# VH-VL binders against Large ribosomal subunit protein bL25 (rplY): the designs that were tried, part 33

Target 1, 192 residues: Large ribosomal subunit protein bL25 (rplY), of Marinomonas sp. (a6w1c8)
Amino acid sequence: MSLSINAVARTQEGKGASRRLRNEGLVPAVIYGGETAPVSISFKDNELLKAVGTPGFLTGLVEVTVEGKTEQVLVKALQRHPSTGAVMHMDLQRAQADKAITTRVPLSFINAAQSEGVSKQGGRLTVESKLAEVRCLPANLPEVLTVDVIKGQLDQIFHLSDVILPEGVELVSLLKGEDHDQPIARIGKSKR
Key: E = the ipSAE of ESMFold2; O = the ipSAE of OpenDDE; V2 = 0.75 times the mean of E and O plus 0.25 times the DockQ between their complexes.

## First folded at step 17 (VH-VL; framework fv_barzolvolimab)

Design G2 (from C3 with heavy chain S105T; at its last look DockQ between E and O 0.89; V2 from the best seeds 0.77)
Fold by ESMFold2, look of step 17:
Structure G2 (fold): chain C 192 residues (1-192), chain A 125 residues (1-125), chain B 107 residues (1-107)
Amino acid sequence: as target 1 above (192 residues)
Amino acid sequence: QVQLVQSGAEVKKPGASVKLSCKASGYTFTKYYINWVRQAPGKGLEWIARINPNSGKTYYNEKFKGRATLTADKSTSTAYMQLSSLRSEDTAVYFCARDTWTYDTPGYPEYFDYWGQGTTVTVSS
Amino acid sequence: DIVMTQSPSSLSASVGDRVTITCKASQDISNYVAWYQQKPGKAPKALIYAASSLQSGVPDRFTGSGSGTDFTLTISSLQPEDFADYFCQQSYETPYTFGGGTKVEIK
């Protein structure tokens, strides 16, 4: 279900070691969290480049295999070279089955073309947020969250509370109260 | 230069109420929430509530709901907190603080970037 | 409520020392952590937000790190003006909660 990638344990750490790894076509990373000590690893640059280009790698659960042992992780931080965009370092958090995780999940807005706001009232759906941050157990992590805009009217604003949530999934912004029910999309006038 | 200037120290008897003020300057008052936080002598910080100065909408920590009342006056750029039915354990320094949260930056972890100087409230028999 | 457990409660250090303060959340709070400095009789001052971002006007000897449940504030070379109380705060879920604080004293 989740993507997988192989990694190699590394024994050398620090700024100098990280520079040498990158010069050899390796990307340093760390796996942390849970009840297990942090593990320093590296990825082959070409394999990591392919993986980060794969949908779901940066937003979903990833299986990382280090010398035959597999761990479920989430990508929590990714450092890129400012000029080239090359991945320079990754932070990975262990996902424990009985502990909630926090990550961003894509939003899918469906039925905009069929809505009265778009089809009859000259409106256009403008998406203001492509992702929503969720809290859930790893087993409940959705690949995508749906916002059904079929009943949308011209000038209507859709908010986080309009997201269809599977069982066990919460929106992190709404854990702070009703005043954090942010806009995520709107149907506004189209210039045509 | 953002500033939050709070009202002066208060000495109160148990059962009384107090109304504290927090005057904002150096930014658009209605753009940011105002939070209230207290610090009892030798103790940590405790969040009380927040207010949206634009709408007047409030959100209270359950521990203070029913005793704390937040208001804001847009024309004077001033936020207020009233705390009623005072007890000796309400003796603390009370701070107002600007919240960085805005609707423009979804998912941006909010924090309190500017604080008032604090108002000492002493409740004693 | 999310409990923020801060360690140590106090420490003694000399000018020029590296100082490390930790904060552990009772659940995953992603990067919803800020760090504040408070001097006696003064209001708190923001140092770090979003776990690792430096507040404008704060010297770069202050660094924040961590995500999830474990967070660290580091002062790389302690200066005389850095003797103060420090505390973390989570903004993941209301009520917002603070760590118990760390007093950094002259050794």
Scores: ipSAE 0.664, ipTM 0.852, lowest interface PAE 1.3, mean pLDDT 89
Fold by OpenDDE, look of step 17:
Structure G2 (fold): chain C 192 residues (1-192), chain A 125 residues (1-125), chain B 107 residues (1-107)
Amino acid sequence: as target 1 above (192 residues)
Amino acid sequence: QVQLVQSGAEVKKPGASVKLSCKASGYTFTKYYINWVRQAPGKGLEWIARINPNSGKTYYNEKFKGRATLTADKSTSTAYMQLSSLRSEDTAVYFCARDTWTYDTPGYPEYFDYWGQGTTVTVSS
Amino acid sequence: DIVMTQSPSSLSASVGDRVTITCKASQDISNYVAWYQQKPGKAPKALIYAASSLQSGVPDRFTGSGSGTDFTLTISSLQPEDFADYFCQQSYETPYTFGGGTKVEIK
């Protein structure tokens, strides 16, 4: 299930225009990608804040409605105020059904407590990466990728290759070769 | 300072083999991949292969698979590329380049931050 | 293989000019793009990595932008030492591939 949010088209561009929007409680953004020209839009800051706080908004497909037209997009960039953390701008890439997309997907590690490394050997699972970058068609984009660590031993390192990949989903790092199979978690002894 | 110094120019006959060297200094040799890239006269850049000097693991462009062989000597911090069955089309300047990829920076878009000066290989009858 | 289509192949400009070079990828490669400068008889020099990050020691008149399929290298004010060839490169997947190059020459 995709998230949805409303936006308004804007005609004014530039740093000055963007600043004015923000003063009005709006957040400037742009939709780009495909054969269609980029579209400058704005979101209500309160609506966007809520959306950004919703799981999957920053990592999944989002439906953006502008002037009655709905587009499926991915959040590709989010600029935040360095002090307040407020969203200042957002880049949205159009998703096309027949075009592979690249995006980050959350990792979920399951069965850690039941693993021998944790349950019997006194280890603790430490997650080093919470997201993984994937390539897939929009229709194949998973909400989460699962790593089953049930067989984990003490001092075992889990890698990207341990991720359970759904059909049609590739890990971007591994497209560069097996030597890019970076660690994503480890079962080690916990310091108390 | 990081430096990659390559061996001198080579002139070879068609069918022969050539082995180029790339000596690295100024950094931990085993920490970074070494890539090989060539450039034919007046042409663009073409990636040939990559080696992990620590593990010896290699990755080849399919175009060169079977003809290119990468090796690395940890003791001398030197990477090697051998190209066999040379053809006139292999005439080019060959570069070694350091890859910025490390496990310490997950998701980092790697690139070639340091290059050797290049080695000219001429294949002619 | 990912194709990087670079344009223009050549351009003439004067010192002080704003120069823009474009690279289009055959698929979405996120920000896995680097830009290099190459002078005659020399090895390529890294300018930009991760599409928009400036390599250490490179003047800030060089800027990279873009994500997905469309990428741009901009020289805000061309200097005499900037006349050279420029190449984009994708590091999204192997084999790594380069654009065809852009020659920036004196007008």
Scores: ipSAE 0.785, ipTM 0.912, lowest interface PAE 0.6, mean pLDDT 94
ESMFold2 (binder alone), look of step 17: mean pLDDT 93; pTM 0.947

Design G3 (from C3 with heavy chain S105E; at its last look DockQ between E and O 0.89; V2 from the best seeds 0.75)
Fold by ESMFold2, look of step 17:
Structure G3 (fold): chain C 192 residues (1-192), chain A 125 residues (1-125), chain B 107 residues (1-107)
Amino acid sequence: as target 1 above (192 residues)
Amino acid sequence: QVQLVQSGAEVKKPGASVKLSCKASGYTFTKYYINWVRQAPGKGLEWIARINPNSGKTYYNEKFKGRATLTADKSTSTAYMQLSSLRSEDTAVYFCARDTWTYDEPGYPEYFDYWGQGTTVTVSS
Amino acid sequence: DIVMTQSPSSLSASVGDRVTITCKASQDISNYVAWYQQKPGKAPKALIYAASSLQSGVPDRFTGSGSGTDFTLTISSLQPEDFADYFCQQSYETPYTFGGGTKVEIK
């Protein structure tokens, strides 16, 4: 049930080498960050296709094994073919246990149906942001962040400051001040 | 055609105050924050503060809190920065800059997309 | 405060050269990086935002890359008008901070 994938180290770089790898059913990638030099790797296309379809692969910590050595990484960028959508290249950032990371975490809105705004006032919850960017140590990275809207009223707007934060987790937008407390959901009247 | 036009050069003595202006045109003034940034001779850029021209809400770099005061006049589309208790170290070119962040459409990490021409402030005895 | 360490502080190059400038952030700042060009006596001009997005009206010989802590501005073929100072800036956390700058000079 852990998110993991095997990779092969590669020594050849450049557009010609990357094109040849993709023709052989391999996807080039780079692991970078931390105090260690970047490492060029490749994934088998079929294994990567399965992995990117797995919930949490693109938003959570992933173990990548290269020649029997494992690293914890985050997917930071994907390059896709504009016409086919196939993954052409992937950028991976090392997650060091003692260094804070920044990544996106899904938001879960709970208790909307039980709120007065929805149950008694004819409102409907509209979610405007499905992800929130967080800063935390890797060990503190939550799988999901919860927004409890039980006290919601008709026409109420919920903001990033309404997110329930586990210990050690900060919202990146709020690192710029309270005036960056953006809307993430609202209870409003539906169309008839 | 977005334009930020700043007031002219100032020469001040230590202990004085200066008030700089930044007149905006070519866009809805209240839609975007205005930031103030300075550049001392031979030094890099230093962020001072920002203001929401719609609400008047301000946020200051702690280094300048208590000495810098930002205001905005919606009717003239003009932002102001007052810096008090001037020292020789405050000698710099002061820029105003438009921030791309908006409350309703945050989309991308913000940056300063348009800058004023700068106002030179010289503090000497 | 987030420190943006920019390298090199200066470089000499010829027209047509590929130029690479780097910034390293003191912590993970995702893609909250912009790059500016500044000519003598002028205000900075935005080149790149969100680490890799090209500002409108900027020639496509300018490219930005990176995420997390390491960021790069590349000029693929240096032109005479590109001799200037270049600065990175983070907008991840206040106070916003800038790299120390890179002066690109004629060899």
Scores: ipSAE 0.618, ipTM 0.834, lowest interface PAE 1.6, mean pLDDT 88
Fold by OpenDDE, look of step 17:
Structure G3 (fold): chain C 192 residues (1-192), chain A 125 residues (1-125), chain B 107 residues (1-107)
Amino acid sequence: as target 1 above (192 residues)
Amino acid sequence: QVQLVQSGAEVKKPGASVKLSCKASGYTFTKYYINWVRQAPGKGLEWIARINPNSGKTYYNEKFKGRATLTADKSTSTAYMQLSSLRSEDTAVYFCARDTWTYDEPGYPEYFDYWGQGTTVTVSS
Amino acid sequence: DIVMTQSPSSLSASVGDRVTITCKASQDISNYVAWYQQKPGKAPKALIYAASSLQSGVPDRFTGSGSGTDFTLTISSLQPEDFADYFCQQSYETPYTFGGGTKVEIK
């Protein structure tokens, strides 16, 4: 299920306008993509803060309602204040049912403790990548991708190709060739 | 400084083969992929293939698969492209280009940061 | 293959002008776009990578923007040395593909 958030359309553009919005406790954003013209919007900063803290908001489909119209979007870019970390701006890409999207999805590693490398050989799973970039139709967008490391041995490296891919989901890195099969985790000796 | 120096111009008959070279210097040759791109006269750029000089792994545009062969010599830091069964349509300037992608250092989307000067290949009867 | 539709194919401009070149991808390719400049008889030169990152040594009058399917290269104030051909390129998947190019000519 997609998350939902409300926004307000804005007519003023530019850096000055954006600054004024932020001073008013609003966060400027833009919705773009598809055949429809881009729409400038703003979010309440407190609502957005809550949303950003919600798992799946930055990686999954989001329903944005503007003036009674709801659109499915992906957060494609998030600009943060360099010192405070406050969200300064967001780019939102419209999701179309019949158009493939590219987005990052969280990786979940399961059965690490039960793996031979950890349970018997004294290793520890170290995660090198927490997200993977995928291509899929919006309807096929998973909330999480699973990597089963149950068969993991000491000193074994897991790669993107070890990800269990749902139907219709592709890993973007592998679209560049198998040589782009990056490591995402390893079972190494614990220094404890 | 990073440099890619390509071999000289070639004139070939239809059906013949040509082998171009690209000598790399100023960086660790085995660390970066080498791409080959061509440009027909007055036309755009067309990607041909890529090679991992360390592993020798190659990736080809299907359009050239079977005709293009990439190799790399680590000892001389030189990449090669052989194109066989040449046609008039193969007349173009051929470039080698370094790919920013490295297996050990994932980063921003890859691009071609350094290019050779190009090699003109003319195919005519 | 991913198609990169570049526009315009050519444009005339004067020194000091703001120039905008666009590239539209046939599918969502995130930020996997680079821009190159090519002068006659020379190899392409990298200007922008990752859609909006400026290549080292490139003047900041060059700006790349966009994500997904629509990308733009902007020259804020055209200089004499900027008259050249420009190409976009996707590195989203193999085969890598280029836009058709834009020739920036002197008005």
Scores: ipSAE 0.778, ipTM 0.901, lowest interface PAE 0.6, mean pLDDT 93
ESMFold2 (binder alone), look of step 17: mean pLDDT 92; pTM 0.944

Design G4 (from C3 with heavy chain T102V; at its last look DockQ between E and O 0.77; V2 from the best seeds 0.72)
Fold by ESMFold2, look of step 17:
Structure G4 (fold): chain C 192 residues (1-192), chain A 125 residues (1-125), chain B 107 residues (1-107)
Amino acid sequence: as target 1 above (192 residues)
Amino acid sequence: QVQLVQSGAEVKKPGASVKLSCKASGYTFTKYYINWVRQAPGKGLEWIARINPNSGKTYYNEKFKGRATLTADKSTSTAYMQLSSLRSEDTAVYFCARDTWVYDSPGYPEYFDYWGQGTTVTVSS
Amino acid sequence: DIVMTQSPSSLSASVGDRVTITCKASQDISNYVAWYQQKPGKAPKALIYAASSLQSGVPDRFTGSGSGTDFTLTISSLQPEDFADYFCQQSYETPYTFGGGTKVEIK
């Protein structure tokens, strides 16, 4: 089940219209992509605040209902007020069932404490990337990608190629070749 | 200041080979990849290949497999591209370009931030 | 290979005009788009990277936008030095590919 939120269509756009919407407790957004024109919408601030705080809203498929019509979308951009953190604007991309999407997916590093590098060699896991960018069909989008570090040794560097990939899921960095297999975590000497 | 200075124009017959050079200055040569891109007269741009000057590792567009060979000389900060079995369709301006990709950072979209002036290669019978 | 379909192929404009150039990718490429300017007989020069980030030293009359499949380069007020060819490029997947170009000519 995808996460859901209701929105209303809007016809006025631009800096002034967006400021007026925010003053009324609404957050402007745009849905774009696919074969149809972009649609300007707004969310109720309180509903959006709750949704943004829900795990998977910013990294997974979201169902947006605009005046009775429902679309599957991904959050592609989020603008926050620099001092308050309030959401100022959102960009949403339509997801089509038969077309691949690109989005960020959380990484979960498991079994570090049980690894020889941590348990016996005085190391600790340092996570350098908490997200990985993937390409997949919408139906194949995972909630999380796992990196099993059980066999990790002191001074070992884990790379994108160490990520456990479900069928149908590709890492975008590796679409450019094996020389783009960037580090995502390492077991380094503990400062203890 | 970053500069990529390429070798001079070449005129070749079909079936010959050409070796182009690209001398880098103003930055640490081994820190950035070098890409090669060509532009046929009145045509768009076509990516050929890239090289990691530090390791010598290369990655080729399949269209040029078996014909293009990239090398790099760290001591002279110079990248080379050799193209063999030349055909009239290989007549183009060949550019080298620096890639912005950084191995040990969070991923970001790479692009070509500095380009050489280009080398014209003419292949005619 | 990812196809970058750029439009228009040419346009005529006057100094001071707002011009807009678009690229459509054949698949979702997130923000892996750069824009280049190329003057006759010269190498391309980077203008925009990551779809919307301005390259150092490039005037802020150049703006890029888009994500996914649709990308736009806008010149807010065309200057005499802006008459040139413009190309988009994707760096999402090898082989890296370029749009067919847009020739911006003086009207």
Scores: ipSAE 0.684, ipTM 0.865, lowest interface PAE 1.3, mean pLDDT 89
Fold by OpenDDE, look of step 17:
Structure G4 (fold): chain C 192 residues (1-192), chain A 125 residues (1-125), chain B 107 residues (1-107)
Amino acid sequence: as target 1 above (192 residues)
Amino acid sequence: QVQLVQSGAEVKKPGASVKLSCKASGYTFTKYYINWVRQAPGKGLEWIARINPNSGKTYYNEKFKGRATLTADKSTSTAYMQLSSLRSEDTAVYFCARDTWVYDSPGYPEYFDYWGQGTTVTVSS
Amino acid sequence: DIVMTQSPSSLSASVGDRVTITCKASQDISNYVAWYQQKPGKAPKALIYAASSLQSGVPDRFTGSGSGTDFTLTISSLQPEDFADYFCQQSYETPYTFGGGTKVEIK
């Protein structure tokens, strides 16, 4: 299920223009990528706030409609106000069906409670990474990656290589070699 | 201060082998990858291989498959690269470079933050 | 292998000029780009990592930008010591690859 959001094309650019937009309750953004020129756009801040709070918006494919034209994009960068956390700007990369994309996908750890490390040995699953960076075609982009920890023992560390990868999906870290097999979770003793 | 000091210039015949050294200091040797990069005269940079000095695990550019061998000596904090079956095309300056391995985390881009001074290898008949 | 297409191959500029160098990756490599400066007879020196992060000790007149496929190194005001070769590099996957380089010469 693809998320959707509406935007308006901008004609004015620059820091001053962006500031004016924000004062008007709008958030400046840019869509880029592919063979077409970048397009400067703006979102309504309240609409964007809702979108940003929606799971998958920052990690998945999004449909952006501008002047009746809909494009499939990925959120590649989000600039926030350092004090308020308000979104100041957003970079959106066009997704092309035949071009591999790089994005972060949420990790889901399943069967922790049933694992021997937790159920019998009194351990607790601690998640160290909630996201994993993947390379895939847009059509193959998963909403979530699953890590089955059912076989987990006390003091066991789970790594990126333990992620169940769908067809066509690669973990970016592992493209650099096995030494980049990062730890993502551990079953350890509960500390109270 | 972090330093990588490489061995001196080498002149070799085609078909011969050369072994270059890179001595590291000023940091924990086993906590950073060592990469080898070469640069032919007037040309760009070409990545050859990488080694994890702690584990000894190596990664090679397929272009150098079977010809390049990386090793590391923890006791002396020295990385080595041996290149065999030398060709005229192997004439280049060879650099060792430290990789920012200690910062290895999901989504963190690594880079070469410190470089050796380079070793000139000349292959000529 | 990922191809990094760097442009221009050379440029002439004067002290005080704004200089822009670009690299285009053959695929989406997120922000896995570094920039290096190399002077004659010397090893490359790291300037930028993670596409836009300034290496410690590097003057802030150097800025990196970009994500995905298009990356830019900008020198806001060229100084005499900035005349050198510059290279981009991808660290997205092995083998790591470099751009062809840009020679910044004095006009």
Scores: ipSAE 0.717, ipTM 0.880, lowest interface PAE 0.8, mean pLDDT 93
ESMFold2 (binder alone), look of step 17: mean pLDDT 92; pTM 0.938

Design G5 (from C3 with light chain A50D Q55E; at its last look DockQ between E and O 0.69; V2 from the best seeds 0.68)
Fold by ESMFold2, look of step 17:
Structure G5 (fold): chain C 192 residues (1-192), chain A 125 residues (1-125), chain B 107 residues (1-107)
Amino acid sequence: as target 1 above (192 residues)
Amino acid sequence: QVQLVQSGAEVKKPGASVKLSCKASGYTFTKYYINWVRQAPGKGLEWIARINPNSGKTYYNEKFKGRATLTADKSTSTAYMQLSSLRSEDTAVYFCARDTWTYDSPGYPEYFDYWGQGTTVTVSS
Amino acid sequence: DIVMTQSPSSLSASVGDRVTITCKASQDISNYVAWYQQKPGKAPKALIYDASSLESGVPDRFTGSGSGTDFTLTISSLQPEDFADYFCQQSYETPYTFGGGTKVEIK
């Protein structure tokens, strides 16, 4: 699914200009990267609120349209008001086709109900990580990564190395070494 | 109060080995990795290896694999690094440092929040 | 190995000055950068983690910024205790590597 949002170009920058934009119901943002100059933009607050609430907006590639021209970007930073949680500013990185990106991708655990651990041994799947950080080229960025737990047994722990990786996708934690192959889910008895 | 106290200075000849110690106090020793980093005179920092004191599992910079050996003693809360086949370019200050990353805390940032005072190792003919 | 290129190698400044130190990574390392301060004969002390998060007990005149390949440490108003060496470190991929350092000296 395509995540997209419209923005307007802005020529005013700085702390005072940003406050005035927010008072008018606009959220300032900047697009960086791609060997071109940064571009200052703004979003309508209500449209941005809806987009931020959409799964994948903060973790995946987003199309931003400015005056009819679109760019593929990643959300790199998001500043919120400390009291209200309202988005105050957003930093966006251009995704370049020939440069690897690092971002978080949702994990999907499949076949738990059919596993012996759950169906026969009284276990239940507890998910400990809902996202995994990946490195890949933009064209290879998956919307979701799958962990197939069909062979799961009671007391089994699933790790980052159990994630099914498409071609060209690496897990960032494992770039630090095999001792960073941390748990992402387990099948265990309920403690209710 | 977290503290890492290292063993005293060493003077060695080329080809010898050295074993450095790092005594931890003020926290649960087995919860955090211990890293070893060195600094040659007037040079930057170089990461050597790390150990999980709970399991004894280690990970080495390939540059030092085969020469560096990390161990840990849970009963004394002490980490050790042995460096063998010493050469003049191994002359440096060697630090131990506590890693903020833990195995059971996904997404926790990784950096070195507490460092030992350093041990000077001099290798001269 | 990821090379961290730190600039400048030294600078002279007066108390109250704003100073800026940069590190450039040889590849995208997201925000996996820490900054350390080191005084002569002492171990490094952590200042910043995750590129921009301030370590507990560090004065807020220290600011980290950047993502991807370009990272900056800024001291907004230099104090006498800030004359030291500064290093960046990446923790994106082993072996972990450090910048070459920046010596901040009194002018």
Scores: ipSAE 0.581, ipTM 0.813, lowest interface PAE 1.6, mean pLDDT 88
Fold by OpenDDE, look of step 17:
Structure G5 (fold): chain C 192 residues (1-192), chain A 125 residues (1-125), chain B 107 residues (1-107)
Amino acid sequence: as target 1 above (192 residues)
Amino acid sequence: QVQLVQSGAEVKKPGASVKLSCKASGYTFTKYYINWVRQAPGKGLEWIARINPNSGKTYYNEKFKGRATLTADKSTSTAYMQLSSLRSEDTAVYFCARDTWTYDSPGYPEYFDYWGQGTTVTVSS
Amino acid sequence: DIVMTQSPSSLSASVGDRVTITCKASQDISNYVAWYQQKPGKAPKALIYDASSLESGVPDRFTGSGSGTDFTLTISSLQPEDFADYFCQQSYETPYTFGGGTKVEIK
C-alpha cells in the first residue's frame, strides 16, 4: 500500500518564497509529470520528516493530497541542507498507470548465513549496493528486490543480474548493456 | 591529455565497405568504452555502437547490426569500425567518443567526454 | 527506442541574451541526459551530464535542469563563442539517442 501525505498548494515562486516557507516550518515541493501542468506545493516540515523516516516513502509510490485532490507520485529528488540535513525541497513525479516509472528500490539479501561461503568457509557478506534503479509500471513496483545468496561461495561477487526480478520490472543499468552488470555484494573473509 | 585521433576521409561506392580507425592516447585505453556516432550532413547525431576495449564486448544499434563491426587493438590503443554494404545514406561524419562509464566506477555518470575529430565518409556512385 | 524531441530547431539571439533549449524524452529517463555543444567542422563538446551537472571547464552560464521527461539547457548570458549547435542525449538505455539539435544563431 502506498503512503499518504497532505500538502498545500502555493502560488508564490522563487528562492525568496521558498525561504519564507521554510521559515514558517514548511517545505516547498513540486509535482510534475504527465500532461498536467506542474503544481507547486508545500508540506509541513514535521509531517514530512515523519514521512521521510518511513520506509518506502523515498522509494515507493506516495499519495499526495492537495486541496482534496489526491495524486500518486514518486519522490524523484530530495534536496537537503548541507549541514543540518533538513529537507529543503522535493521533486515529485506523477505516476501514471500506463507509463513506466524509474525509481530506486531497496535490495534484500537473503540466506547469507546459510551460504557455503559464510557457514562453511568462514566468509562474510559485504553489501556494496543497498538500492537498485528499476523501470516498471507503477502497478508492478516492488517494495524490495531480493538477492538470494544461498549458493554463495567464498570470494564470490554478486551482481545486479543476480537480483530476482518480478514480472514487468527491469534493472535500468542493464538497459545500457550487460557490461553494466555491476557488483552489488560479495562474500569475503571476515576480519575478527 | 586525452586525445582521440581518427583516420582520414573516405570515398566509397555503394555496396563497398569502409574501416575507420580511432587512436586513443593520454589515458588507459582498456579502461573506457569507445562509442561511434555519426552525423549526416545538416542532420543530428546517431549512435552506432559501443565497444569495451578490454573485453572486446560490443553493443550495436539494431539499425546497424549486421553491417557495423567494432574491434579494438590494445597494443596500439586503437579502435576500429567497419561498415559494410555502404549506401548513400551512410554519407556522414563519423565520430569516435570515449565513454565516461567504467566497470570500476559503477554509478559514475555516463556521457561522452572526449571525441575524435571525425572522419568524413562519402558514399556515391 | 527512446525519442528525444528537442526544441526549438533554431533560434536567433544576441550577445547577453538568455537562451533556453528544451528536450523532451518519450519516456521517463530519470536524469540520464547530457548536453553537447558543436561548432562547425568540430566534434561535439560535452557541457552537461546527468541532466544538471556541469562538465569540467564549462562556464557556469550553462545550466542544465530537469528530470523524468522534460529537460532544459539554459545559457544565462549568451557570449560570442556560444553561437553553435546544441544537442541533448539520453544515456538511459541503448541505443543511445540524441535530440534533433538546436542552432543558436546571431540575431
Scores: ipSAE 0.767, ipTM 0.890, lowest interface PAE 0.7, mean pLDDT 94
ESMFold2 (binder alone), look of step 17: mean pLDDT 92; pTM 0.938

